# VH-VL binders against NAD kinase (nadK): the designs that were tried, part 260

Target 1, 268 residues: NAD kinase (nadK), of Syntrophomonas wolfei subsp. wolfei (q0aze0)
Amino acid sequence: MKIILVNNRFKENTEKKAQEIAGQLSALNVEVIIDNGLDEPYAGTVDFIMVLGGDGTMLRAARRYGQRAIPVLGVNMGTVGFLSNIEINELAEYLPLILREEYSLEARMMLEVAVFQQQSLLTRVFCLNELLLRSNSPRMLSFALEISGQKLEPYRGDGLIVSTTTGSTAYSLSAGGPIADPQLDAFIVTPVASHIINKRPLVVSPEREISLHLLEEREAIIGIDGQIKMDFGAENRVLIKRAPHPLLMVNLKAKPFFTSIDRSLQRQ
Below, E stands for the ipSAE of ESMFold2; O stands for the ipSAE of OpenDDE; V2 stands for 0.75 times the mean of E and O plus 0.25 times the DockQ between their complexes.

## First folded at step 18 (VH-VL)

Design RR17 (from OO3 with light chain T99S; framework fv_patritumab; at its last look DockQ between E and O 0.91; V2 from the best seeds 0.84)
Fold by ESMFold2, look of step 18:
Structure RR17 (fold): chain C 268 residues (1-268), chain A 121 residues (1-121), chain B 113 residues (1-113)
Amino acid sequence: as target 1 above (268 residues)
Amino acid sequence: QVQLQQWGAGLLKPSETLSLTCAVYGGSFSGYYWSWIRQPPGKGLEWIGEIYHEGDTNYNPSLKSRVTISVETSKNQFSLKLSSVTAADTAVYYCAREGLKHWTPYGMDVWGRGTLVTVSS
Amino acid sequence: DIEMTQSPDSLAVSLGERATINCRSSQSVLYRSYNKNYLAWYQQNPGQPPKLLIYWASTRESGVPDRFSGSGSGTDFTLTISSLQAEDVAVYYCQQYYSVPRTFGQGTKVEIK
């Protein structure tokens, strides 16, 4: 059995704890690979991913490993977020179930984001929460949104968010988007400071393709899960689709979404 | 180990349509762009076009009016048609995969063996 | 369209000596956000398809001997064979994949002097 143990090297308690857990797993004949963010993602086959930390560390793990269809467990080491399942002090209790693969999986839709130089692919990035298009100057953007080839009236404002339902409680919420049940598959399209009054958030079928491009030469940024930044100009387009594979989140302990939402939002 | 096998007619008369097929073995068809490239005897390489596994295409503008690239995803195959051929279309035709590392293009990492297509002068 | 120009067209080098091939693109092939040049080098032996040697301008493909190296950025690139071997006699092509259409240099034939 081979496990990737993901931590955040800038949170000193997670790095030390990752080493301790790796030692414990090795003593149980489990091969452990530590991903602290310094190196490229492990390329070999892996059976399980354990994420030590908060939602940000889970977002990085999802981006690196989410398309491999490998179970991912969030282990909280502090402030409760939306993506952890168990607490670090509960790990010993649940470890036998993890090793025997006695757990359920909750599928969470991911975005596939393809960035183009005109018609040429520059990169693909997968994300769990959202893509943000935003201005990188004091000037607002003028941009086009297409949904499955249907051109909407031009947008003008600070930008646009395209999120999953999981991402509905992140930046999309701050920009005025709805809270969505993360068990639904959908895109949530939320304008950021729109100058056009009739531009409201849209909830869109996950079967649609969403594309964005600028209508004027402006300095803009594509943000991915609030963690990756890419320059975006008039020569670029971005295409957003449902990713081929959802993130497979391990469920060992019930986490009632609706009854916990105010508490969880205060810690975002 | 991804391998490409290509086939099609090797001798054509002027004005006929060139038709070649490429099949993908030992790897994923999905998630990649698939290309056709040609090389006239003793000359350099010319990119003809590419197709994404879902059907979106990009063509070399010099050939665009005569080129159709298509996919048959259930068979892991893609095809080239080049209409109204002339002697200038005589070349070895290759299929190739646009490779990805960490979902980022890095060049054409797998090539077919090539098919010589001769168009009578 | 990005034009790719190689120099020289032909190069004769003694066994064990250095071979240097230059490639220039008419516009930058650097994806600045990733700091990666979308430029590849291929080797083509007689009667065979091209084989990928170098990608992202300077990274060797798996199984390529370390005598092959690539350098350069933006518009100017170099393939170097540090110690030419008999099996390195081939035609070498640079190719950009930053823009469509994809374009190749005209090729450089490398021979033993």
Scores: ipSAE 0.719, ipTM 0.880, lowest interface PAE 1.6, mean pLDDT 91
Fold by OpenDDE, look of step 18:
Structure RR17 (fold): chain C 268 residues (1-268), chain A 121 residues (1-121), chain B 113 residues (1-113)
Amino acid sequence: as target 1 above (268 residues)
Amino acid sequence: QVQLQQWGAGLLKPSETLSLTCAVYGGSFSGYYWSWIRQPPGKGLEWIGEIYHEGDTNYNPSLKSRVTISVETSKNQFSLKLSSVTAADTAVYYCAREGLKHWTPYGMDVWGRGTLVTVSS
Amino acid sequence: DIEMTQSPDSLAVSLGERATINCRSSQSVLYRSYNKNYLAWYQQNPGQPPKLLIYWASTRESGVPDRFSGSGSGTDFTLTISSLQAEDVAVYYCQQYYSVPRTFGQGTKVEIK
């Protein structure tokens, strides 16, 4: 068995723990690769990914490895989040199950984001939570939204979020988007401070495609999962689709989503 | 390793339609743009067009009215048709893959061997 | 269209000497967000398809000898062969893949003096 440990090099506790866990796994004849984000993603084949940290680390792991159909386990390191399944102090208890591959998987839809210079592909990004288009200035942004070729009325506001159902509890929620069942595949299109006061979020079929482009000669910003930033200008277009493969999240421990959300919301 | 094999008629008369096919072996067809490039004898390279595995196409404006690129995903093949050929279309035609590094294009990293197409009366 | 212009059209260099090829694009091919120039260099031998040498202006493709290097940014690029070898006799092309249509330089023929 070969396992990738994903941690955050800027979090010393996760780095130390990764080394410790790597040692333990090695003692059990498990090959271990540590990915702290410093280097490029490991290109070799692996059987399991263990994410040590919070939601942010999981998002990075998803972007780096999510398209490889590898089980991904979130191990919380004392942070608040929705993407971890077990706590670090529980790892020893569940490690035998991991090694025996005795766990269930939950498929989470990811976004495929393609950024174009006119008609030329610049890059693709796969992400678990959301794409954000926002103004790079205090001024409102004007942009066009198309859904499967259907052109909506121009949007004017601070920006727009296209989120997965997983991402519904992230920035989309803060922007007034609905909470979605993560077992559901759908796009959530949430306006950010729209000029139209009653502009409602859209729940869109995963079979559809979403395209965005600016209607003015201004610079905007595209954000991916709150971690990647790209400039977005008038000559750029973004196309959002359902990623061809979901993230396979490992379920070792029952974690009821709705009760967790309810509890989380009450704490705010 | 990924290899491209291409085939088609190499001799045409004016006004006929050039037809070439490129097949992908040893790698994934999905996720890539696939291009056709030609090179007249003793001259430089001209990009004809490209097709994404899902069927989206981009053509060189200079050839757009005569060019059709199609894909057959089930066979890992894509094809080129160039209508109304003239002597000016005499060239070696290459199929190529636009490679990706971390899902970012980085150049045409795999090429077919080329097919000489001669247009003569 | 982004026009690509190479200089010189032909270059004769003694074995072991440096060969320098320039390429200019009519527009910038720099993707600022990634700080990458969408510029590639190809080597073509007679009767063979082009071979990718350099991508993103300065990164060598796997298997390419260290004597090959690419530099430049924006609109001006250079391919350098630090020590010309006999097997380096070929035609070299620059190419932008920042915009559609893809465009190539006219080529530079490198010969041994």
Scores: ipSAE 0.911, ipTM 0.964, lowest interface PAE 0.5, mean pLDDT 95
ESMFold2 (binder alone), look of step 18: mean pLDDT 93; pTM 0.957

Design RR18 (from OO3 with heavy chain K101R, light chain R32K; framework fv_patritumab; at its last look DockQ between E and O 0.93; V2 from the best seeds 0.84)
Fold by OpenDDE, look of step 18:
Structure RR18 (fold): chain C 268 residues (1-268), chain A 121 residues (1-121), chain B 113 residues (1-113)
Amino acid sequence: as target 1 above (268 residues)
Amino acid sequence: QVQLQQWGAGLLKPSETLSLTCAVYGGSFSGYYWSWIRQPPGKGLEWIGEIYHEGDTNYNPSLKSRVTISVETSKNQFSLKLSSVTAADTAVYYCAREGLRHWTPYGMDVWGRGTLVTVSS
Amino acid sequence: DIEMTQSPDSLAVSLGERATINCRSSQSVLYKSYNKNYLAWYQQNPGQPPKLLIYWASTRESGVPDRFSGSGSGTDFTLTISSLQAEDVAVYYCQQYYTVPRTFGQGTKVEIK
């Protein structure tokens, strides 16, 4: 068995723990690769990914490895989030199950984001939570939204979020988007401070495609999962689709989503 | 390793339609743009057009009215048709893959061996 | 369209000497967000398809000898062969893949002096 440990090099506790866990796994004849984000994603084949940290680390792991159809386990290390399944102090208890591959998987839809210079592909990004289009200035942004060829009325506001159901409890929620069942595949399109007060979030079929472009010669920003930033101008287009592969999240311990979100919301 | 094999008629008369096919072996067809490039004898390279595995196409404006690129995903093949050929269309035609590194294009990393197409009356 | 212009059209260099080829684009091919120039260099031998040498202006493709290097940014680029070898006799092309249509330089023929 070969396992990738994903941690955050900027969090010393996760780095130390990754090394410790790597040692333990090695003693069990498990090959371990540590990915702290410093280097490019490991290109070799692996059987399991263990994410040590919080939601942010999981998002990074998803972007780096999500399309490889590898089980991904979130191991929380003292943070509040929705993407971890077990706590670090529980790892020893569940490690035998991991090694025996005795766990269930939950498929989470990811976004495929393609950024174009006119008609030329610049890059693609796969992400678990959301794409954000926002103004790069205090001024409102004007942009066009098209869904499967249907052109909506121009949007004016601070920006727009296209989120997965997983991402519904992230920035989309803060922007007034609905909470979605993560077992459901759908796009959530949430306006950010729209000029139109009654502009409602859209729940869109995963079979559809979403395209965005600016209607003015201004600079905007594309944000991916709150971690990647790209400049977005008048000559750029973005196309959002359902990623061809979901993230396979490991479910070792029951973690009821709706009770968890309810509790979380009450704490705010 | 990824290899491209291409085939088609190499001799045409004026006004006929050039037809070439490229097949992908040893790698994924999905996720890539596939291009056709031609090179007249003793001259440089001209990009004809490209097609994404899902069927989206981009053509060189200079050839757009005569060019059709199609894809058959089930066979990992894509094809080029160039109508109303003239002597000016005599060239070696290449199929190529626009490679991706970290999902970012980085150039034509795999090429077919080329097919000489001669247009002569 | 982005026009690509190479210089010189032909270059004769002695074995072991440096060969320098320039390429200019009519527009910038720099993707600022990634700080990458969408510029590639190809080597073409007679009767063979082009071979990718350099991508993103300065990164060598796998298997390419260290004597090949690419430099430049924005609109001006250079391919350098630090020590010309006999097998380096070929035509070299620069290419932008920042916009469509893809465009190539006219080519530079490198010969042994």
Scores: ipSAE 0.907, ipTM 0.962, lowest interface PAE 0.5, mean pLDDT 95
Fold by ESMFold2, look of step 18:
Structure RR18 (fold): chain C 268 residues (1-268), chain A 121 residues (1-121), chain B 113 residues (1-113)
Amino acid sequence: as target 1 above (268 residues)
Amino acid sequence: QVQLQQWGAGLLKPSETLSLTCAVYGGSFSGYYWSWIRQPPGKGLEWIGEIYHEGDTNYNPSLKSRVTISVETSKNQFSLKLSSVTAADTAVYYCAREGLRHWTPYGMDVWGRGTLVTVSS
Amino acid sequence: DIEMTQSPDSLAVSLGERATINCRSSQSVLYKSYNKNYLAWYQQNPGQPPKLLIYWASTRESGVPDRFSGSGSGTDFTLTISSLQAEDVAVYYCQQYYTVPRTFGQGTKVEIK
């Protein structure tokens, strides 16, 4: 059995804990790859991914490994969030189930984000929470939104968020979007500081293709899960659709979304 | 170990339509751009166009009025049609994949063997 | 369209000596956000399709001998063969994949002197 341990080397001594857990797993003849964010994603065959940390570390793991259809377990290291399943002090209790592959999986929709220079693909990025288009200057943006080829009236403001339902409790919420059940597949399209009052958040079928481009030359950026930043200008276009594979989140311990929602949001 | 196999007519008369097919083996068809490139005898390479697995196309403006690239995803194939050919269209035609590393383009990493198409006159 | 210009058109080099091929693009092919140049080098033997040698201007494709190296950024690029071997006699093309249409340099024929 081969496992990736994903941690954030800069938070809460997770590096030390990751080494400790890796040693324990190796003693059980489990091959362990540590991903602390420094190296390229591990390319070899992997059976399981264990994320040590909060939602931010899970977001990185999802971007790196989510399209590989590998079970991913969130292990909380102190900061309460939406994406962990067990606490670090419970790991020893659940480890036998992990090793025997006795757990259920919850699928979480991801975004496939394709960035273009005119008609030429520059890159694709996959994300769990959201894409943000925003101004990178004091000037607001004027931009076009198309949904499956249908051109909406132009937007003006600081930007736009295209979120998954999982991301509905992240930046989209702060911008006025709804909280969505993460078991639903949908896009949530939330304007950021729109100058046009009638631009409301939209909930859009996951089968749609969403595109964005600027209508005038401005300094803008594309943000991915609040962690990746890409320059975005008048020569660029971004296309967004449902990723081919959802993130497969491991469920070892019941974590009801609705009964915990107010508590989890207080920590934001 | 992706491989491309290409075929089509090798001899055409002026005004006919060139038609070539490329089949993809040993790898994923989805997620890639698939290109056609030609090389007249003794000359350099000219990109004709590309198609995404879902059907979106980009064409060389110099050929756009005469070019159609299409996909048949059930067979992992893509095709080139070039209408109204002349002697100037005599070339070796290649299909190729636009390669990806970490979902980022890195050049054409897999090529077909080439098909010589000769336009008489 | 981004025009790609190679120099020289033909190059004769003694075995074991250094071969240098230059490529200039009419516009930058640098994707600044990733700090990567969308520039590739290909080798083509007679009767064969091109073979990818170098991508992102300076990264060697798997299986390519380490005597091949690429350098440059933005608009000016160089392919170097540090010690020419007999099997390196071929035509070499640079190619940009930053924009459509994709464009190739006109080619550089490398020969043994």
Scores: ipSAE 0.719, ipTM 0.879, lowest interface PAE 1.4, mean pLDDT 91
ESMFold2 (binder alone), look of step 18: mean pLDDT 93; pTM 0.956

Design RR19 (from OO3 with heavy chain T104V; framework fv_patritumab; at its last look DockQ between E and O 0.92; V2 from the best seeds 0.82)
Fold by ESMFold2, look of step 18:
Structure RR19 (fold): chain C 268 residues (1-268), chain A 121 residues (1-121), chain B 113 residues (1-113)
Amino acid sequence: as target 1 above (268 residues)
Amino acid sequence: QVQLQQWGAGLLKPSETLSLTCAVYGGSFSGYYWSWIRQPPGKGLEWIGEIYHEGDTNYNPSLKSRVTISVETSKNQFSLKLSSVTAADTAVYYCAREGLKHWVPYGMDVWGRGTLVTVSS
Amino acid sequence: DIEMTQSPDSLAVSLGERATINCRSSQSVLYRSYNKNYLAWYQQNPGQPPKLLIYWASTRESGVPDRFSGSGSGTDFTLTISSLQAEDVAVYYCQQYYTVPRTFGQGTKVEIK
């Protein structure tokens, strides 16, 4: 059995704990690959991914490994968020179940984001929470949103968020978007400081294809999960679709979304 | 170990339609752009166009009016049609994958063996 | 369109000597967000398809001997063979994949002197 153990290299307690857990797993003949964010994602086949930390570390793991259709377990190390399932002090209790594959999986929709120079692919990125298009200057943006070829009236404002339902409690919420059940597959399209009063958040079928491009020359940024930034200009387009594979989140301990909303939001 | 096998008619008369097929083995068809490139005898390489596994195409403007590239995703195949051929279309035709490393383009990393297509004068 | 110009068109080099091939693009092929040049070098032996040697201008593909190296950024690029071997006799092409249409240089034939 081979496991990737994801931690955040900038938090020393996760690095030390990752080494301790790796030692425990090795004693059980489990091969462990540690991903602390320094190197490129591990390219080989693995059976399970364990994330030590908060929602930010889970977002990185989802971007790196979510399209491999591998079970991912969030292990909280202090701050309870929306994406952890068990606490670090419970790991020993649940480890036998993990090794026997005695757990359920919860699928979470991801976004597939492709950035183009006109029609030429520059990069593809997958994300769990959202894509943000925003101005990178004091000036607002004028931009076009198309949904499955349907061209909406131009947007003018600071930007736009295209979010998954999982991302509905992240930046989209702060920009006025709804809280969504993460078991739903949908896009949530939330304007950021729109000068167009009738531009409300939209909930869009996951079967749609969403595209964005600027209508005038401006400095803009594409942000991914609040962690990746890419320059975006008038010669670029971005296409957003449902990713081919959802993130497969391991469920060992019941964490009902609706009864935990207020507490989870306080912990972000 | 991705491999490309290509086939199609190698001898054409002027005004006919060139038709070639490329099949993908040993790897994923999904997630890639697939290209056709040609090389007239003794000359350099000319990109004809590409198709995404879902059907979106980009064509060389010099050939766009005569070129159709299509996919048959259930068979992991893509094809080239070039209409109204002339002797100037005589070339070796290659299929290729536009490669990705960690979802970033890095060039054409897998090529078919090539098919010589001769158009009589 | 980004046009690619190689120099020289042909090059005769003694065994063990350095071979240098230049490639110039009409526009930058640098994706600044990743600091990567979308520029590749291919080797083509007679009767065979092209083979990828160098990608992102300077990164060697797996299995390519270390005598091959690429350098340059933006619009000016160089392929260097530090010590020419008999097996390196081929035609070499640069190619940009920053935009469509994809474009190749006209090729440089490398021969033993």
Scores: ipSAE 0.657, ipTM 0.854, lowest interface PAE 1.9, mean pLDDT 91
Fold by OpenDDE, look of step 18:
Structure RR19 (fold): chain C 268 residues (1-268), chain A 121 residues (1-121), chain B 113 residues (1-113)
Amino acid sequence: as target 1 above (268 residues)
Amino acid sequence: QVQLQQWGAGLLKPSETLSLTCAVYGGSFSGYYWSWIRQPPGKGLEWIGEIYHEGDTNYNPSLKSRVTISVETSKNQFSLKLSSVTAADTAVYYCAREGLKHWVPYGMDVWGRGTLVTVSS
Amino acid sequence: DIEMTQSPDSLAVSLGERATINCRSSQSVLYRSYNKNYLAWYQQNPGQPPKLLIYWASTRESGVPDRFSGSGSGTDFTLTISSLQAEDVAVYYCQQYYTVPRTFGQGTKVEIK
């Protein structure tokens, strides 16, 4: 068995823990690769990914490895979030199950984001939570939204979020988007401070494609999962689709989503 | 390793339609743009057009009215048709893959061997 | 369209000497967000398809000898062969893949003096 440990090099506790866990796994004849984000994603084949940290680390792991159909386990290390399944102090208890591959998987839809310079592909990005288009200035942004060829009325506001159902409890929620069942595949399109007060979030079929482009010669920003930033101008277009592969999240311990979100919301 | 094999008629008369096919072996067809490039004898390279595995196409404006690129995903093949050929279309035609590194294009990293197409009366 | 212009059209260099090829684009091919120039260099031998040498202006493709290097940013690029070898006799092309249509330089023929 070969396992990738994903941690955050900027969090010393996760780095130390990754090394410790790597040692333990090695003692069990498990090959371990540590990915702290410093280097490019490991290109070799692996059987399991263990994410040590919080939601942010999981998002990074998803972007780096999500399309490889590898089980991904979130191991929380003292943070509040929705993407971890077990706590670090529980790892020893569940490690035998991991090694025996005795766990269930939950498929989470990811976004495929393609950014174009006119008709030329600049890059593709796969992400678990959301794409954000926002103004790079205090001024409102004007942009066009197209869904499967249907052109909506121009949007004016601070920006727009296209989120997965997983991402519904992230920035989309803060922007007034609905909470979605993560077992459901759908796009959530949430306006950010729209000029139209009653502009409602859209729940869109995963079979559809979403296209965005600016209607003015201004600079905007594309944000991916709150971690990647790209400049977005008048000559750029972004196309959002359902990623061809979902993230396979490991479910070792029951973690009821709706009770968890309810509790979380009450704490705010 | 990824290899491209291409085939088609190499001799045409004016006004006929050039038809070439490129097949991908040893790698994934999905996720890439596939291009056709031509090179007249003793001259430089001209990009004809490209097709994404899902069927989206981009053509060189200079050839757009005569060019059709199609894909057959089930066979890992894509094809080029160039209508109303003239002597000016005499060239070696290449199929190529626009490679990706971490989903970022980095150039044509795999090429077919080329097919000489001669247009003569 | 982005026009690509190479200089010189032909270059004769003695074995072991440096060969320098320039390429200019009519507009910038720099993707600022990634700080990558969408510029590639190809080598073409007679009767063969082009071979990718350099991508993103300055990164060598796998298997390419160290004597090949690419430099430049924005609109001006250079391919350098630090020590010309006999097998380096070929035509070299620069190419931008920042916009559609893809465009190539006219080529530079490198010969042994």
Scores: ipSAE 0.915, ipTM 0.963, lowest interface PAE 0.5, mean pLDDT 95
ESMFold2 (binder alone), look of step 18: mean pLDDT 94; pTM 0.959

